# Miniprotein binders against Rap guanine nucleotide exchange factor 1 (epac-1), part 17

Target 1, 139 residues: Rap guanine nucleotide exchange factor 1 (epac-1), of Caenorhabditis elegans (p34578r516to654)
Amino acid sequence: CGYSVMAGKAEKILEYVLETRIDALGDDISELDVFVEDFILTHDAFMPDNTVCNFLKSYYFRTPYRATRDSITDSCTEEVRCKRRVVQFVYVWCSLLRVNFFLNPVTNSFVEELFCHVIDDRKRLGGMEDILTRIGSIR
Below, E stands for the ipSAE of ESMFold2; O stands for the ipSAE of OpenDDE; V2 stands for 0.75 times the mean of E and O plus 0.25 times the DockQ between their complexes.

## First folded at step 17 (miniprotein)

Design TH3 (at its last look DockQ between E and O 0.54; V2 from the best seeds 0.00; counts 0 for: pae E 10.1 > 1.5, SAP 74.997 > 70)
Fold by ESMFold2, look of step 17:
Structure TH3 (fold): chain B 139 residues (1-139), chain A 119 residues (1-119)
Amino acid sequence: as target 1 above (139 residues)
Amino acid sequence: SLEKMIEKFEELLKLDPENPAAYLALGWALARMGDYETAIQHFTEAIRINPDYPRLYLRRGYAYAYMGDFEEALADFTRAVELDPEYARAYERLGEALSALGEDEEAEEAFETAKKLRS
């Protein structure tokens, strides 16, 4: 799916979080942005869990294509970056909700689905090892 | 940047003026820049839309406390713990507001509750 400037959609807020706040986050959630924490804990007022998971799945599979000297390499690097953002977001989401994340059948099922996709993508994409480790630690 | 974030969410509010996440984001960004008065206005609008989310009261209460408005902060922190009795951080802020108002016994009780809620 292409990126669009469509003000007024909750999905644009989530996209912003993925692209600006999640990218810089390491394993230590003590540096978690208060905005990201507040978004995760209040999103159900405007974006139900299944809507969040569906958007994250769509974002995970983005395959941006650019005509450049290293078009294939640039596309693969951007593709892996999208996958890393999604898995990192889920890691933070799970870390904040803990048991309640897994008691929710929507979010619990999404983790299992995402794990399978990361395993499949590892077969064809380099740079997936940290992502696989992260999603495995969630399960 | 915080300014770029503010611009994006202000534009979102032109198209969706009942978006509580946009008000929360604006309030947070303005508080980070030190504009607590405007931040409180945005948090208040988020609360009007979503009155049952304790974190909104925590954020507005913190902005009030930073301005020295401890009675208003106390009211907000009290509401936050009413909505979520296991919200350790809200009890911590409640204790700080009570202490600032000279209510030392209640402040210690709130601090002890916060400590007990932390594993």
Scores: ipSAE 0.006, ipTM 0.218, lowest interface PAE 10.1, mean pLDDT 76
Fold by OpenDDE base, look of step 17:
Structure TH3 (fold): chain B 139 residues (1-139), chain A 119 residues (1-119)
Amino acid sequence: as target 1 above (139 residues)
Amino acid sequence: SLEKMIEKFEELLKLDPENPAAYLALGWALARMGDYETAIQHFTEAIRINPDYPRLYLRRGYAYAYMGDFEEALADFTRAVELDPEYARAYERLGEALSALGEDEEAEEAFETAKKLRS
C-alpha cells in the first residue's frame, strides 16, 4: 500500500480526535484523554510529523459550513473553534514531548507558523485572545 | 459514542487491515467498553506492527490485569519498562501486577522506582 493512502486514512483518525476529543480537554494535562495521548505518541508509526502538521494547518483554516448553520455568526464561531482545536492539540503535543517537540524541526517550525497565523486571525476574528495566549505559551 | 467509533475504525480496517492506528483506536474503545478480550486482540496487532512502543504494552497489560491475568500483565509491563526505563506509570502497574502475584518485595521495588521517577 502506498504511503499517501495510509496517511489519508490516518487523517480520518486525527480529524476524529480534533472533532470529538480535543474540546473536552482542559489546561490540566494530567487529565489528558488516553486516546489523544496514544495518538500523539504513536502516530509516527502511520503518519509522519509533517503530514500531521499539514493536516492541522488545513484544519485550522477550515471553514465548516454545515448545512444546518444559517447564520454568519455561527460560521465565525465555528471557524474560531477549529482554530482553537488545532492550537489545543499542539499544546497537548508539546506537553507530551516537551524538549523533543522543539528539537524536531518540523514541529518547531509549525509552532512558529501557527503563531503567525493566530496573530493575523486575531486582527479579524473575535474570540482569538485565548488562542493567542495558548500558542504563545507553547513558544 | 464508543459504538460509533468502533464502527468507524472497523470500516477503516477493512480498507487497510495493517493500519496500526485503527487497531489502537479499536483497542482503546473496546477497553473502555469493558471488552478487554477483544481489546487485547487489537493491541496485539498494534504491537505486531509497532513492537518497540512501550505504551502499547502498557495498554495491553491493563487489559490483561482487568481480566485477572496478572502473569500476562506482568510480562507486558516488564516489556514496557525495558523499552522505556523512565516510564513511571509502567513501573506502577508493574508493581500492582507483582503484588497481585504475591511478589511483595519486587512490587515494592517497582513502586519505589516509580516514585523516584515522579519526584
Scores: ipSAE 0.021, ipTM 0.307, lowest interface PAE 6.1, mean pLDDT 84
ESMFold2 (binder alone), look of step 17: mean pLDDT 90; pTM 0.878

Design TH4 (at its last look DockQ between E and O 0.62; V2 from the best seeds 0.00; counts 0 for: pae E 11.2 > 1.5)
Fold by ESMFold2, look of step 17:
Structure TH4 (fold): chain B 139 residues (1-139), chain A 103 residues (1-103)
Amino acid sequence: as target 1 above (139 residues)
Amino acid sequence: SLEKMIEKFEELLKLDPENPAAYLALGWALARMGDYETAIQHFTEAIRINPDYPRLYLRRGYAYAYMGDFEEALADFTRAVELDPEYARAKERLGEAKSALGE
């Protein structure tokens, strides 16, 4: 990557998970990547839930630095990829914690907030339909 | 890929040498490369920093088990279950280690 936003030491680990492990994860989480599971189940030792949610929100709205008109890569595709990573991470997080995810007011309110953002982004961005379906299944 | 991961977390440790998540990530990467002995050293350092977190014992126990050190693995999996009795993966590993020891 030619640009990386560094918000803090623990947030580098979360950024790595989003950009490397979450992209490789399929829609069926029954064969969940052990590293992703380890991160989700250990993060409270070094990164409170609110800090995780704040970073995820920042990442969700990220406009990728390398977008260029000369590329065959659609700039909207890169923006949507960041949003897909966040929603997939939350899906895995919810799937691991199940009812405890929703009993936690921080994570429960975050998923409702994220759902509203996905609905709004669907109005202006193509490629959001799978993301909307995924976040809707969490609620 | 694993080498890049190791580089990133080694840099994080230079900035925050008491970060147990960085030691956990390094140990995991080294275990994936088959260097279980070095992985255990990193997991042990993570445990020194945060001794009551069950995931750390699960990961060190895995590394011991891969090396065939089932007595050490059993001790670590037992500690993980003691810290979190509802930790399904730790309970499964504990049973496997007991079977390996003929218990």
Scores: ipSAE 0.005, ipTM 0.202, lowest interface PAE 11.2, mean pLDDT 74
Fold by OpenDDE base, look of step 17:
Structure TH4 (fold): chain B 139 residues (1-139), chain A 103 residues (1-103)
Amino acid sequence: as target 1 above (139 residues)
Amino acid sequence: SLEKMIEKFEELLKLDPENPAAYLALGWALARMGDYETAIQHFTEAIRINPDYPRLYLRRGYAYAYMGDFEEALADFTRAVELDPEYARAKERLGEAKSALGE
């Protein structure tokens, strides 16, 4: 369907946001990137919430083996980076929508799912403590 | 860089000419570079595709305002508020546009 095609192309936008914009955001999001904000608030026009969440989940579990196999340490760092980006994105998303984020069953359920994944990953990956703190703060 | 961003999303538009996300991205990048005229064109296309999203009008309104076209800015901010009466930022900008026009 035409919608699915558009959603597929829109994923490139979301990937761009995650890879180039999210890392620049600190704990204080008072100076939020305008493009990130625009994407979050307008994505319904081209990508429904469930599709966004599915993409984020996929990105969260992205393995660094696609990029560099130079060292196990580097791979682990990259893996954690992807996870951090997803959690930060969701944090921003929640901050913008406030209560409406939790009233939406899609995003509400996604946060819980993501929280569980973070807990599991903390057991096996270093550097997940801050991520756990962040995801816990939006539950 | 903004230039690389523009190139990326222009390529995306070649593949999907009706991609509102790409138009938003291009408009944003161009506006950041000071090319408000071209930004407005892209925002206009995004609005054509999605006429019921208030934020698109807000962004286009900003571009108009930066160009000194406060009448068009006013129209866009008005539309944004009509679509979302609780849109605080749109209401603020609407007031500013009115002030700029002496209203």
Scores: ipSAE 0.017, ipTM 0.264, lowest interface PAE 7.3, mean pLDDT 84
ESMFold2 (binder alone), look of step 17: mean pLDDT 85; pTM 0.808

Design TH5 (from TH4 with R32L; at its last look DockQ between E and O 0.06; V2 from the best seeds 0.00; counts 0 for: pae E 11.3 > 1.5, placed apart)
Fold by ESMFold2, look of step 17:
Structure TH5 (fold): chain B 139 residues (1-139), chain A 103 residues (1-103)
Amino acid sequence: as target 1 above (139 residues)
Amino acid sequence: SLEKMIEKFEELLKLDPENPAAYLALGWALALMGDYETAIQHFTEAIRINPDYPRLYLRRGYAYAYMGDFEEALADFTRAVELDPEYARAKERLGEAKSALGE
């Protein structure tokens, strides 16, 4: 087939998803990128929820020193772009699992934590308003 | 494990029984476990809910092809390409099914 379940360390796959696939997603779950959907639906086999959340938190707080190779948005810096990617990934994750996302205490508490981080970052970073809107719609 | 994924998706369907993405995900997890007949049932239910979603036909076609049911697989892959002519994965599977049938 055109995908596989990865044994062992999966952080590079998640990083790939964030940097190459997540920027192209819209808000409509019916047209999700197959690679992103496959990762979300299969990651439990090789990457537990808390490991995914810990990586997403680390990625959210990145302040890259170089411009992303060929991915530029109209109003974001590299720091804001990392935050947008994480919130978009969580939005897709929640949209696929719906109520089961919130019944899981790991993923539910992560959304609340992420929401607080977005509120704090809005106080000091421009370009956070769309991100705040999206995380607020999840909660 | 895939068994834990199946349990999670079955629970999702109990809470949201009209979610075609959930049927797609559950069917695909079952197909990965080798239960192609049950996977086809779930894909067929997802198709009933959303008959114009090309990924449903791609996934059901996979299950048919793994069972050796290449006529049914060809029909599903053809439908997926009709719904989205730029769907590279469906085009690849369509060609493979045609080759298996000697076309």
Scores: ipSAE 0.005, ipTM 0.154, lowest interface PAE 11.3, mean pLDDT 73
Fold by OpenDDE base, look of step 17:
Structure TH5 (fold): chain B 139 residues (1-139), chain A 103 residues (1-103)
Amino acid sequence: as target 1 above (139 residues)
Amino acid sequence: SLEKMIEKFEELLKLDPENPAAYLALGWALALMGDYETAIQHFTEAIRINPDYPRLYLRRGYAYAYMGDFEEALADFTRAVELDPEYARAKERLGEAKSALGE
Protein backbone atom coordinates (compact mmCIF):
# COMPACT_ATOMS: atom_id res chain seq x y z
CA CYS B 1 0.00 0.00 0.00
CA GLY B 2 1.35 3.39 -0.99
CA TYR B 3 0.20 4.85 2.29
CA SER B 4 2.30 2.45 4.33
CA VAL B 5 5.39 3.32 2.37
CA MET B 6 4.71 6.99 2.90
CA ALA B 7 4.19 6.47 6.60
CA GLY B 8 7.51 4.71 6.97
CA LYS B 9 9.36 7.54 5.35
CA ALA B 10 7.47 10.08 7.38
CA GLU B 11 8.51 8.35 10.58
CA LYS B 12 12.13 8.68 9.61
CA ILE B 13 11.63 12.38 9.09
CA LEU B 14 9.99 12.73 12.47
CA GLU B 15 12.83 10.80 14.06
CA TYR B 16 15.28 13.14 12.40
CA VAL B 17 13.38 16.13 13.76
CA LEU B 18 13.42 14.75 17.28
CA GLU B 19 17.06 13.77 17.22
CA THR B 20 18.63 16.70 15.43
CA ARG B 21 16.31 19.71 15.56
CA ILE B 22 14.35 19.73 18.81
CA ASP B 23 17.32 20.04 21.16
CA ALA B 24 18.36 23.26 19.50
CA LEU B 25 15.09 24.86 20.48
CA GLY B 26 15.27 26.97 23.61
CA ASP B 27 12.56 27.69 26.11
CA ASP B 28 11.72 30.71 24.05
CA ILE B 29 10.47 29.30 20.79
CA SER B 30 10.16 32.72 19.21
CA GLU B 31 12.87 31.63 16.85
CA LEU B 32 11.31 28.36 15.94
CA ASP B 33 13.17 25.98 13.67
CA VAL B 34 11.59 26.30 10.26
CA PHE B 35 12.03 22.61 9.56
CA VAL B 36 10.21 21.64 12.73
CA GLU B 37 7.46 24.11 12.00
CA ASP B 38 7.00 22.86 8.46
CA PHE B 39 6.79 19.27 9.59
CA ILE B 40 4.18 20.05 12.23
CA LEU B 41 2.05 22.09 9.87
CA THR B 42 2.25 19.79 6.85
CA HIS B 43 2.61 16.27 8.24
CA ASP B 44 -1.07 15.51 7.71
CA ALA B 45 -0.33 15.16 4.03
CA PHE B 46 1.78 12.06 4.65
CA MET B 47 1.36 11.14 8.31
CA PRO B 48 -1.93 11.45 10.19
CA ASP B 49 -2.06 12.86 13.70
CA ASN B 50 -2.65 9.52 15.34
CA THR B 51 0.41 8.07 13.66
CA VAL B 52 2.50 11.02 14.81
CA CYS B 53 1.27 10.61 18.35
CA ASN B 54 1.94 6.89 18.30
CA PHE B 55 5.45 7.48 17.12
CA LEU B 56 6.03 10.12 19.76
CA LYS B 57 4.79 7.74 22.41
CA SER B 58 7.16 5.07 21.23
CA TYR B 59 10.00 7.54 21.21
CA TYR B 60 9.09 8.73 24.68
CA PHE B 61 9.54 5.24 26.03
CA ARG B 62 12.68 4.55 24.09
CA THR B 63 15.23 2.95 26.35
CA PRO B 64 18.85 3.13 25.40
CA TYR B 65 20.78 -0.07 25.29
CA ARG B 66 22.50 -0.60 28.61
CA ALA B 67 25.78 -2.20 27.79
CA THR B 68 27.48 -1.85 31.18
CA ARG B 69 26.73 -0.80 34.73
CA ASP B 70 28.97 2.17 34.24
CA SER B 71 26.70 3.41 31.51
CA ILE B 72 23.64 3.50 33.74
CA THR B 73 23.96 7.20 34.41
CA ASP B 74 24.41 7.90 30.75
CA SER B 75 21.48 5.70 29.88
CA CYS B 76 19.24 7.52 32.33
CA THR B 77 20.29 10.82 30.89
CA GLU B 78 19.50 9.61 27.42
CA GLU B 79 16.17 8.27 28.57
CA VAL B 80 15.21 11.65 29.99
CA ARG B 81 16.50 13.30 26.86
CA CYS B 82 14.10 11.34 24.71
CA LYS B 83 11.24 12.25 26.99
CA ARG B 84 12.20 15.91 26.89
CA ARG B 85 12.32 15.87 23.12
CA VAL B 86 8.81 14.49 22.88
CA VAL B 87 7.38 17.00 25.32
CA GLN B 88 9.17 19.84 23.59
CA PHE B 89 7.82 18.70 20.24
CA VAL B 90 4.30 18.67 21.60
CA TYR B 91 4.87 22.09 23.12
CA VAL B 92 5.84 23.47 19.74
CA TRP B 93 2.90 21.70 18.14
CA CYS B 94 0.50 23.27 20.61
CA SER B 95 2.09 26.67 20.18
CA LEU B 96 1.58 26.53 16.44
CA LEU B 97 -1.99 25.25 16.37
CA ARG B 98 -3.17 26.91 19.58
CA VAL B 99 -6.88 26.28 20.16
CA ASN B 100 -7.02 23.93 17.19
CA PHE B 101 -4.63 21.65 19.00
CA PHE B 102 -7.15 21.08 21.74
CA LEU B 103 -10.13 20.87 19.42
CA ASN B 104 -8.50 17.87 17.80
CA PRO B 105 -9.43 14.84 19.88
CA VAL B 106 -6.27 13.00 18.87
CA THR B 107 -3.80 15.63 20.02
CA ASN B 108 -5.89 16.62 23.01
CA SER B 109 -6.03 13.05 24.20
CA PHE B 110 -2.34 12.56 23.59
CA VAL B 111 -1.41 15.51 25.79
CA GLU B 112 -3.36 14.05 28.67
CA GLU B 113 -1.79 10.67 28.17
CA LEU B 114 1.66 12.15 27.97
CA PHE B 115 1.03 14.19 31.10
CA CYS B 116 0.22 11.03 33.00
CA HIS B 117 3.39 9.37 31.78
CA VAL B 118 5.48 12.35 32.82
CA ILE B 119 3.98 12.29 36.29
CA ASP B 120 4.80 8.63 36.62
CA ASP B 121 8.31 9.07 35.32
CA ARG B 122 9.01 11.95 37.69
CA LYS B 123 8.69 9.47 40.51
CA ARG B 124 11.49 7.31 39.23
CA LEU B 125 13.72 9.52 37.08
CA GLY B 126 15.77 12.57 37.89
CA GLY B 127 15.61 15.58 35.64
CA MET B 128 11.90 15.30 34.94
CA GLU B 129 10.86 18.47 36.78
CA ASP B 130 11.36 20.79 33.84
CA ILE B 131 9.58 18.33 31.60
CA LEU B 132 6.65 18.24 33.97
CA THR B 133 6.53 22.01 34.04
CA ARG B 134 6.54 22.13 30.26
CA ILE B 135 3.81 19.56 29.74
CA GLY B 136 1.78 21.22 32.47
CA SER B 137 1.95 24.51 30.63
CA ILE B 138 0.41 22.87 27.57
CA ARG B 139 -2.69 21.70 29.40
CA SER A 1 21.87 11.94 7.09
CA LEU A 2 20.36 14.69 5.01
CA GLU A 3 21.25 12.74 1.91
CA LYS A 4 19.19 9.81 3.02
CA MET A 5 16.35 12.13 3.91
CA ILE A 6 16.43 13.62 0.44
CA GLU A 7 16.28 10.16 -1.07
CA LYS A 8 13.27 9.33 1.02
CA PHE A 9 11.41 12.46 0.01
CA GLU A 10 12.25 11.88 -3.60
CA GLU A 11 10.78 8.43 -3.35
CA LEU A 12 7.70 9.90 -1.73
CA LEU A 13 7.30 12.29 -4.62
CA LYS A 14 7.45 9.39 -7.02
CA LEU A 15 4.44 7.97 -5.26
CA ASP A 16 2.67 11.30 -4.91
CA PRO A 17 4.00 13.90 -7.33
CA GLU A 18 1.42 16.48 -6.23
CA ASN A 19 2.29 16.46 -2.55
CA PRO A 20 3.18 20.01 -1.49
CA ALA A 21 4.39 18.82 1.89
CA ALA A 22 6.89 16.50 0.30
CA TYR A 23 8.20 19.28 -1.92
CA LEU A 24 8.45 21.57 1.07
CA ALA A 25 10.36 19.02 3.11
CA LEU A 26 12.63 18.12 0.24
CA GLY A 27 13.31 21.75 -0.48
CA TRP A 28 14.20 22.47 3.09
CA ALA A 29 16.52 19.48 3.30
CA LEU A 30 18.30 20.67 0.19
CA ALA A 31 18.52 24.18 1.57
CA LEU A 32 20.15 22.83 4.71
CA MET A 33 22.76 21.27 2.48
CA GLY A 34 23.32 24.57 0.74
CA ASP A 35 21.63 23.62 -2.52
CA TYR A 36 19.39 26.65 -2.64
CA GLU A 37 18.76 26.50 -6.37
CA THR A 38 17.25 23.05 -6.25
CA ALA A 39 15.42 23.98 -3.07
CA ILE A 40 13.80 26.90 -4.84
CA GLN A 41 12.63 24.59 -7.59
CA HIS A 42 10.92 22.34 -5.10
CA PHE A 43 9.36 25.23 -3.21
CA THR A 44 8.09 26.54 -6.52
CA GLU A 45 6.38 23.23 -7.21
CA ALA A 46 4.86 23.28 -3.76
CA ILE A 47 3.54 26.78 -4.40
CA ARG A 48 2.13 25.69 -7.72
CA ILE A 49 0.13 23.02 -5.94
CA ASN A 50 -0.85 25.19 -2.98
CA PRO A 51 -0.50 28.88 -3.80
CA ASP A 52 -2.34 30.07 -0.70
CA TYR A 53 0.01 28.62 1.90
CA PRO A 54 2.07 31.50 3.32
CA ARG A 55 4.87 29.35 4.72
CA LEU A 56 5.86 28.13 1.28
CA TYR A 57 6.69 31.68 0.28
CA LEU A 58 8.60 32.21 3.50
CA ARG A 59 10.73 29.14 2.85
CA ARG A 60 11.41 30.04 -0.74
CA GLY A 61 12.18 33.58 0.36
CA TYR A 62 14.78 32.27 2.76
CA ALA A 63 16.46 30.36 -0.03
CA TYR A 64 16.58 33.45 -2.21
CA ALA A 65 17.94 35.52 0.64
CA TYR A 66 20.72 33.05 1.32
CA MET A 67 21.66 33.27 -2.33
CA GLY A 68 21.79 37.04 -2.03
CA ASP A 69 18.71 37.55 -4.18
CA PHE A 70 16.90 39.93 -1.90
CA GLU A 71 14.55 41.16 -4.59
CA GLU A 72 12.99 37.74 -5.00
CA ALA A 73 13.10 37.23 -1.27
CA LEU A 74 11.24 40.48 -0.77
CA ALA A 75 8.56 39.39 -3.19
CA ASP A 76 8.06 36.09 -1.42
CA PHE A 77 8.02 37.60 2.06
CA THR A 78 5.53 40.18 0.84
CA ARG A 79 3.25 37.47 -0.46
CA ALA A 80 3.53 35.55 2.77
CA VAL A 81 2.44 38.59 4.77
CA GLU A 82 -0.40 39.27 2.35
CA LEU A 83 -1.68 35.76 2.89
CA ASP A 84 -1.19 35.95 6.65
CA PRO A 85 -0.85 39.45 8.08
CA GLU A 86 -0.20 38.02 11.54
CA TYR A 87 2.73 35.92 10.37
CA ALA A 88 5.36 37.44 12.61
CA ARG A 89 8.34 35.66 11.10
CA ALA A 90 7.39 36.69 7.59
CA LYS A 91 7.03 40.28 8.71
CA GLU A 92 10.45 40.22 10.32
CA ARG A 93 12.07 38.77 7.23
CA LEU A 94 10.24 41.25 5.07
CA GLY A 95 11.82 44.05 7.06
CA GLU A 96 15.24 42.51 6.75
CA ALA A 97 14.88 42.13 3.01
CA LYS A 98 13.86 45.77 2.67
CA SER A 99 16.86 46.83 4.69
CA ALA A 100 19.15 44.75 2.55
CA LEU A 101 17.83 46.53 -0.51
CA GLY A 102 18.22 49.95 1.08
CA GLU A 103 14.41 50.42 1.41
Scores: ipSAE 0.019, ipTM 0.266, lowest interface PAE 7.4, mean pLDDT 84
ESMFold2 (binder alone), look of step 17: mean pLDDT 83; pTM 0.779

Design TH6 (at its last look DockQ between E and O 0.08; V2 from the best seeds 0.00; counts 0 for: pae E 10.6 > 1.5, placed apart)
Fold by OpenDDE base, look of step 17:
Structure TH6 (fold): chain B 139 residues (1-139), chain A 87 residues (1-87)
Amino acid sequence: as target 1 above (139 residues)
Amino acid sequence: SSEDAAYLAQGWALARKGDYETAIQHFTEAIRINPDYPRLYLRRGYAYAYMGDFEEALADFTRAVELDPEYARAKERLGEAKSALGE
């Protein structure tokens, strides 16, 4: 159907954002990437929040093999990189929607779920401390 | 101008709250004031798309691209709207 086609394209855009735009963002998001901002603010037209969250979850748990499809990097580093990108995306999402982010049960629930995953991953992966701090700041 | 910017901002706020019909009205007023601003069409197009009116969305995205052929988001959404309509 038409909706599924649009959702598919939106998913590709989201993946593009995660892989090419999020890493360039600093802790201070006052200089937010306009492309990232536009996606976050307009994705509802093509991709509902629950679908975005599901994609982010999937991306968070991507294996190093999957993450390094087109690059040669340390597997652990790449795994943590994917996790960092997801958390950073959510951080930006929260910063843009503010209170509305938490009034939405989908995004509010997703933050809690993601927080639990980050806690678990910190036990087994190095480099998760900053990620935990970031997700904790928006919980 | 400041006037069209106000309508744009208000419309966007309304859209974020899910009031797409009123948002479209604000975007329409913004467009009336500044008909050559591609971003206005893009944002109105989004509102139409969410409401399932892909034909109107397509029209707005088309106009946005016509006004700014390098507008990446407009081009992307235009393609998506075409796909939704089976084109």
Scores: ipSAE 0.013, ipTM 0.246, lowest interface PAE 8.6, mean pLDDT 84
Fold by ESMFold2, look of step 17:
Structure TH6 (fold): chain B 139 residues (1-139), chain A 87 residues (1-87)
Amino acid sequence: as target 1 above (139 residues)
Amino acid sequence: SSEDAAYLAQGWALARKGDYETAIQHFTEAIRINPDYPRLYLRRGYAYAYMGDFEEALADFTRAVELDPEYARAKERLGEAKSALGE
């Protein structure tokens, strides 16, 4: 029995959102997942924007290990999935906050940095085209 | 639409600052644009509840549950509003 530090719990909540909620979201924000909306609209009480952006950056660059006998294609698919989840999360975040997202220098700078990373990854990874289109629509 | 989402985001930012009266005005405009989106009623109901306007909050949480009967967050808030009113 015991209590966890608040910062560690906040990052686990964000990871939960990325792992379980974000893949099912489409372009139509009118059916936005309640858990995702609640996190985005309330996180500043327990997770500052720079902490969110730092976690998203670390998640974007994950290269998940799979203990299988499968091809490099499976490894690249998991890497691209992490990148897709981050870009989708940022898309939803921008869609909810609109101009306020871009007036915030922390989140605005993060989108520009993320765009550059997507451009770089397009050069070496297949399956980045839809991700590039999505991040480009945010700018 | 994107217009109602903008009003929602602006209203929630004001509510976090404690300006619930102005937040309610923004949520009301978002509802005018998209009257069938249950999250708008949840957010306006929150603002009413923080101001102590529990009858208005109850109406909004009720509407959110009517629009989406599986909206767990709205059901929780509805129960809290009923408790505050002694129901």
Scores: ipSAE 0.005, ipTM 0.161, lowest interface PAE 10.6, mean pLDDT 75
ESMFold2 (binder alone), look of step 17: mean pLDDT 85; pTM 0.821

## First folded at step 19 (miniprotein)

Design TI1 (from TF2 with R77W; at its last look DockQ between E and O 0.02; V2 from the best seeds 0.00; counts 0 for: pae E 10.6 > 1.5, placed apart)
Fold by ESMFold2, look of step 20:
Structure TI1 (fold): chain B 139 residues (1-139), chain A 103 residues (1-103)
Amino acid sequence: as target 1 above (139 residues)
Amino acid sequence: SSEDAAYLAEGWALVLKGDYETAIQHFTEAIRINPDYPRLYLRRGYAYAYMGDFEEALADFTRAVELDPEYARAYRWLGRALSALGEDEEAEEAFETAKKLRS
């Protein structure tokens, strides 16, 4: 455990990226935020791929609560937003690593698992079509 | 190397907290260990730029593209530093280079 002293902080950095930076990227990664690119290309130094994938899976299944008059619809919208953030992150990750993303069995297995989750969630959640299109374009 | 990776990771955490001066110190130590790694100069330049120290940022981004002339991201930040310093024509050249390298 000699050089990875930032494990808990690394997960907070990834959460920060998902909450703050990933929504701003849209479809055009040519204008990618340097903070997001930097995290994706350097995480090997402080956050193994398996740890990243496990955190992303946990984040994907979050069901944030909102106590408002429209709480049920707001809750579903926030749930879909968490899923969109994860898929967008993986899209950027794959776009930066290209073939090396798929040659890595951890990340390749994760994208196949994520694809299955998106298909399942489309059956019960509205607003998943753009997410399904995005994950399908990765494969 | 695990030494420069540790300084890189700790410097990044400090950037997230807004402690750019301490982050720069960590990136500077990583550069001492590995002076030919262009990403270290990009990161130190990034911290300088967020502090508003654009002359220092420009020097680091320039070093990054000297070490890796195909480093599109470094050219984009070079252009941002040049623009902040009022060198608009050189900034546009750097942005155009970054765009060509990403295509």
Scores: ipSAE 0.005, ipTM 0.226, lowest interface PAE 10.6, mean pLDDT 76
Fold by OpenDDE base, look of step 19:
Structure TI1 (fold): chain B 139 residues (1-139), chain A 103 residues (1-103)
Amino acid sequence: as target 1 above (139 residues)
Amino acid sequence: SSEDAAYLAEGWALVLKGDYETAIQHFTEAIRINPDYPRLYLRRGYAYAYMGDFEEALADFTRAVELDPEYARAYRWLGRALSALGEDEEAEEAFETAKKLRS
């Protein structure tokens, strides 16, 4: 149940992207972080789509205990932050690949699954409304 | 039904493995058993779309929305298939319908 450091360079890079680069992104694709864009467009060389999606799912469901043991941030806020980062990442991913995102069964399936999770979480967590709006714009 | 759910799961597993042809065959058999289940057409339509066969995909998405006129996801894919075939006006109508159903 405890958080373990992800093994492998690829997973560490993805975690780095989520934790340090995604929060700064806006809604305008023209303002995309070059590092984020490069990762999304080239990750297939070292990390297949299903592995990326599995990591994102795990990150989405990170508990404050596991993710922010040393953080003074409110537990609910931190939980929602992780969820927001995942949805934002997927939004960027879809923006870059466009129709090819949906023509990939892995990513298409993942976004549908993620949408269901967001709906469920909105029932129990505050601050999920903007996340629901964002995931809805992807589908 | 539980049987329908099992067919969906098994067929989708094939899609995720990239075996679209076998998946299509599987869904076709499932549809033979239950021809009024919209989700089967949607999933088979996905497989066709992934293969680039948007004409067959369009047929499946069309059938899905005929069976369930409130099937937002099917309307989105209907739009995508229409767009891929160059039917931009009809595609927009499908997308608008999907949007209304999400609201």
Scores: ipSAE 0.440, ipTM 0.766, lowest interface PAE 1.0, mean pLDDT 89
ESMFold2, look of step 19: ipSAE 0.000; ipTM 0.139
ESMFold2 (binder alone), look of step 19: mean pLDDT 87; pTM 0.856
ESMFold2 (binder alone), look of step 20: mean pLDDT 87; pTM 0.858
OpenDDE base, look of step 20: ipSAE 0.411; ipTM 0.751

Design TI2 (from TF2 with R73L R77W A81L; at its last look DockQ between E and O 0.02; V2 from the best seeds 0.00; counts 0 for: pae E 11.6 > 1.5, placed apart)
Fold by ESMFold2, look of step 19:
Structure TI2 (fold): chain B 139 residues (1-139), chain A 103 residues (1-103)
Amino acid sequence: as target 1 above (139 residues)
Amino acid sequence: SSEDAAYLAEGWALVLKGDYETAIQHFTEAIRINPDYPRLYLRRGYAYAYMGDFEEALADFTRAVELDPEYALAYRWLGRLLSALGEDEEAEEAFETAKKLRS
């Protein structure tokens, strides 16, 4: 049924979810977006966990620029936004899978790696405090 | 299992593109393979509702909560549909049920 085409499409769907649906979630995920839940619970049919984690890591380290003005402050704000999106997505993922998330060595190892990256980024980026709190609550 | 997962994934991609008619066909085939999986009915009901096919959506959301009475998300979509239909008392009951299941 075109799994290679669907894998490329799955990465674009994940990117869309990060940039739109994840930003709409508050601290309480009681009104979880149906697209986010469906992606997380069915992604293994078309995108393995390791592939998801690798994409999330790549997205975490993005440094997007805005077309209207290049400044270090604007670049840092957008950089932190990408990191917030990844940590929030992982938080939702863990919340839906609960114990099964941590019993999976791929996703469990990714959380530990991500935590270390957040600690390092806090040293150089402002606005990381809520992100650090969120990732720490997962471990 | 792999066949129904493939149809679900293809249907999901079509929903995100707004091709609800084709998505419904894929979800219907997934339901043929696994008729007792409540998430399939939630997804097909979602597509029906966005097309304005409210009677079909109501049947699917109702089936989803029949299959899993603790499926909070299905109750929330049932409430959204009932509100759109003007059935405010039934909508509030569905929303309240969804809220209690999430707490």
Scores: ipSAE 0.000, ipTM 0.203, lowest interface PAE 11.6, mean pLDDT 75
Fold by OpenDDE base, look of step 19:
Structure TI2 (fold): chain B 139 residues (1-139), chain A 103 residues (1-103)
Amino acid sequence: as target 1 above (139 residues)
Amino acid sequence: SSEDAAYLAEGWALVLKGDYETAIQHFTEAIRINPDYPRLYLRRGYAYAYMGDFEEALADFTRAVELDPEYALAYRWLGRLLSALGEDEEAEEAFETAKKLRS
């Protein structure tokens, strides 16, 4: 799908992960993509947590105009897809770090903020039910 | 109150900076002034948890839900810490309560 190329190598890698690797992931942690796992576990070396979260937030709210400029896909569907990818990424992140995910004020705050956004978006967008279920499962 | 909100904001800023000890002191003083404000206990509980003091964190989260039985986020944190401590049954109860409150 279409996307806006971000400045910086680190942001490009994260965008690449979201655009090409996240959709293929299942619910089983044993089936995690090695590239995704490596990024999550090593990103701190080149991209701090707050920067990752800020990027994810921006991606979550990516407008169909930016995301589907050259796409024939329904704008609403594409909007929900971006939201799903972010929530899935956070789910994987939480799965890898476990309690340490919540013992970090940056990531803990972000997941709660994201939860609120998902609840709000469920009120106006179709296809958000599975996303709400997924983010609700992050404990 | 506006004063309570200011206490929360200032304390949370300290937490975000990683100065958990100062944050705990700040929240403790705020609680002395307003002992019935659930959010103060929640935020102080965060600071304790971030420092690895799970016992004090649990106490604060417990107090938060006692003051506000509909405080979903506090129940969620209770579940998280109880799970980490191996109290799986109690953790599930807390998580289920949080889920019901958020539905």
Scores: ipSAE 0.412, ipTM 0.747, lowest interface PAE 1.0, mean pLDDT 88
ESMFold2 (binder alone), look of step 19: mean pLDDT 86; pTM 0.830

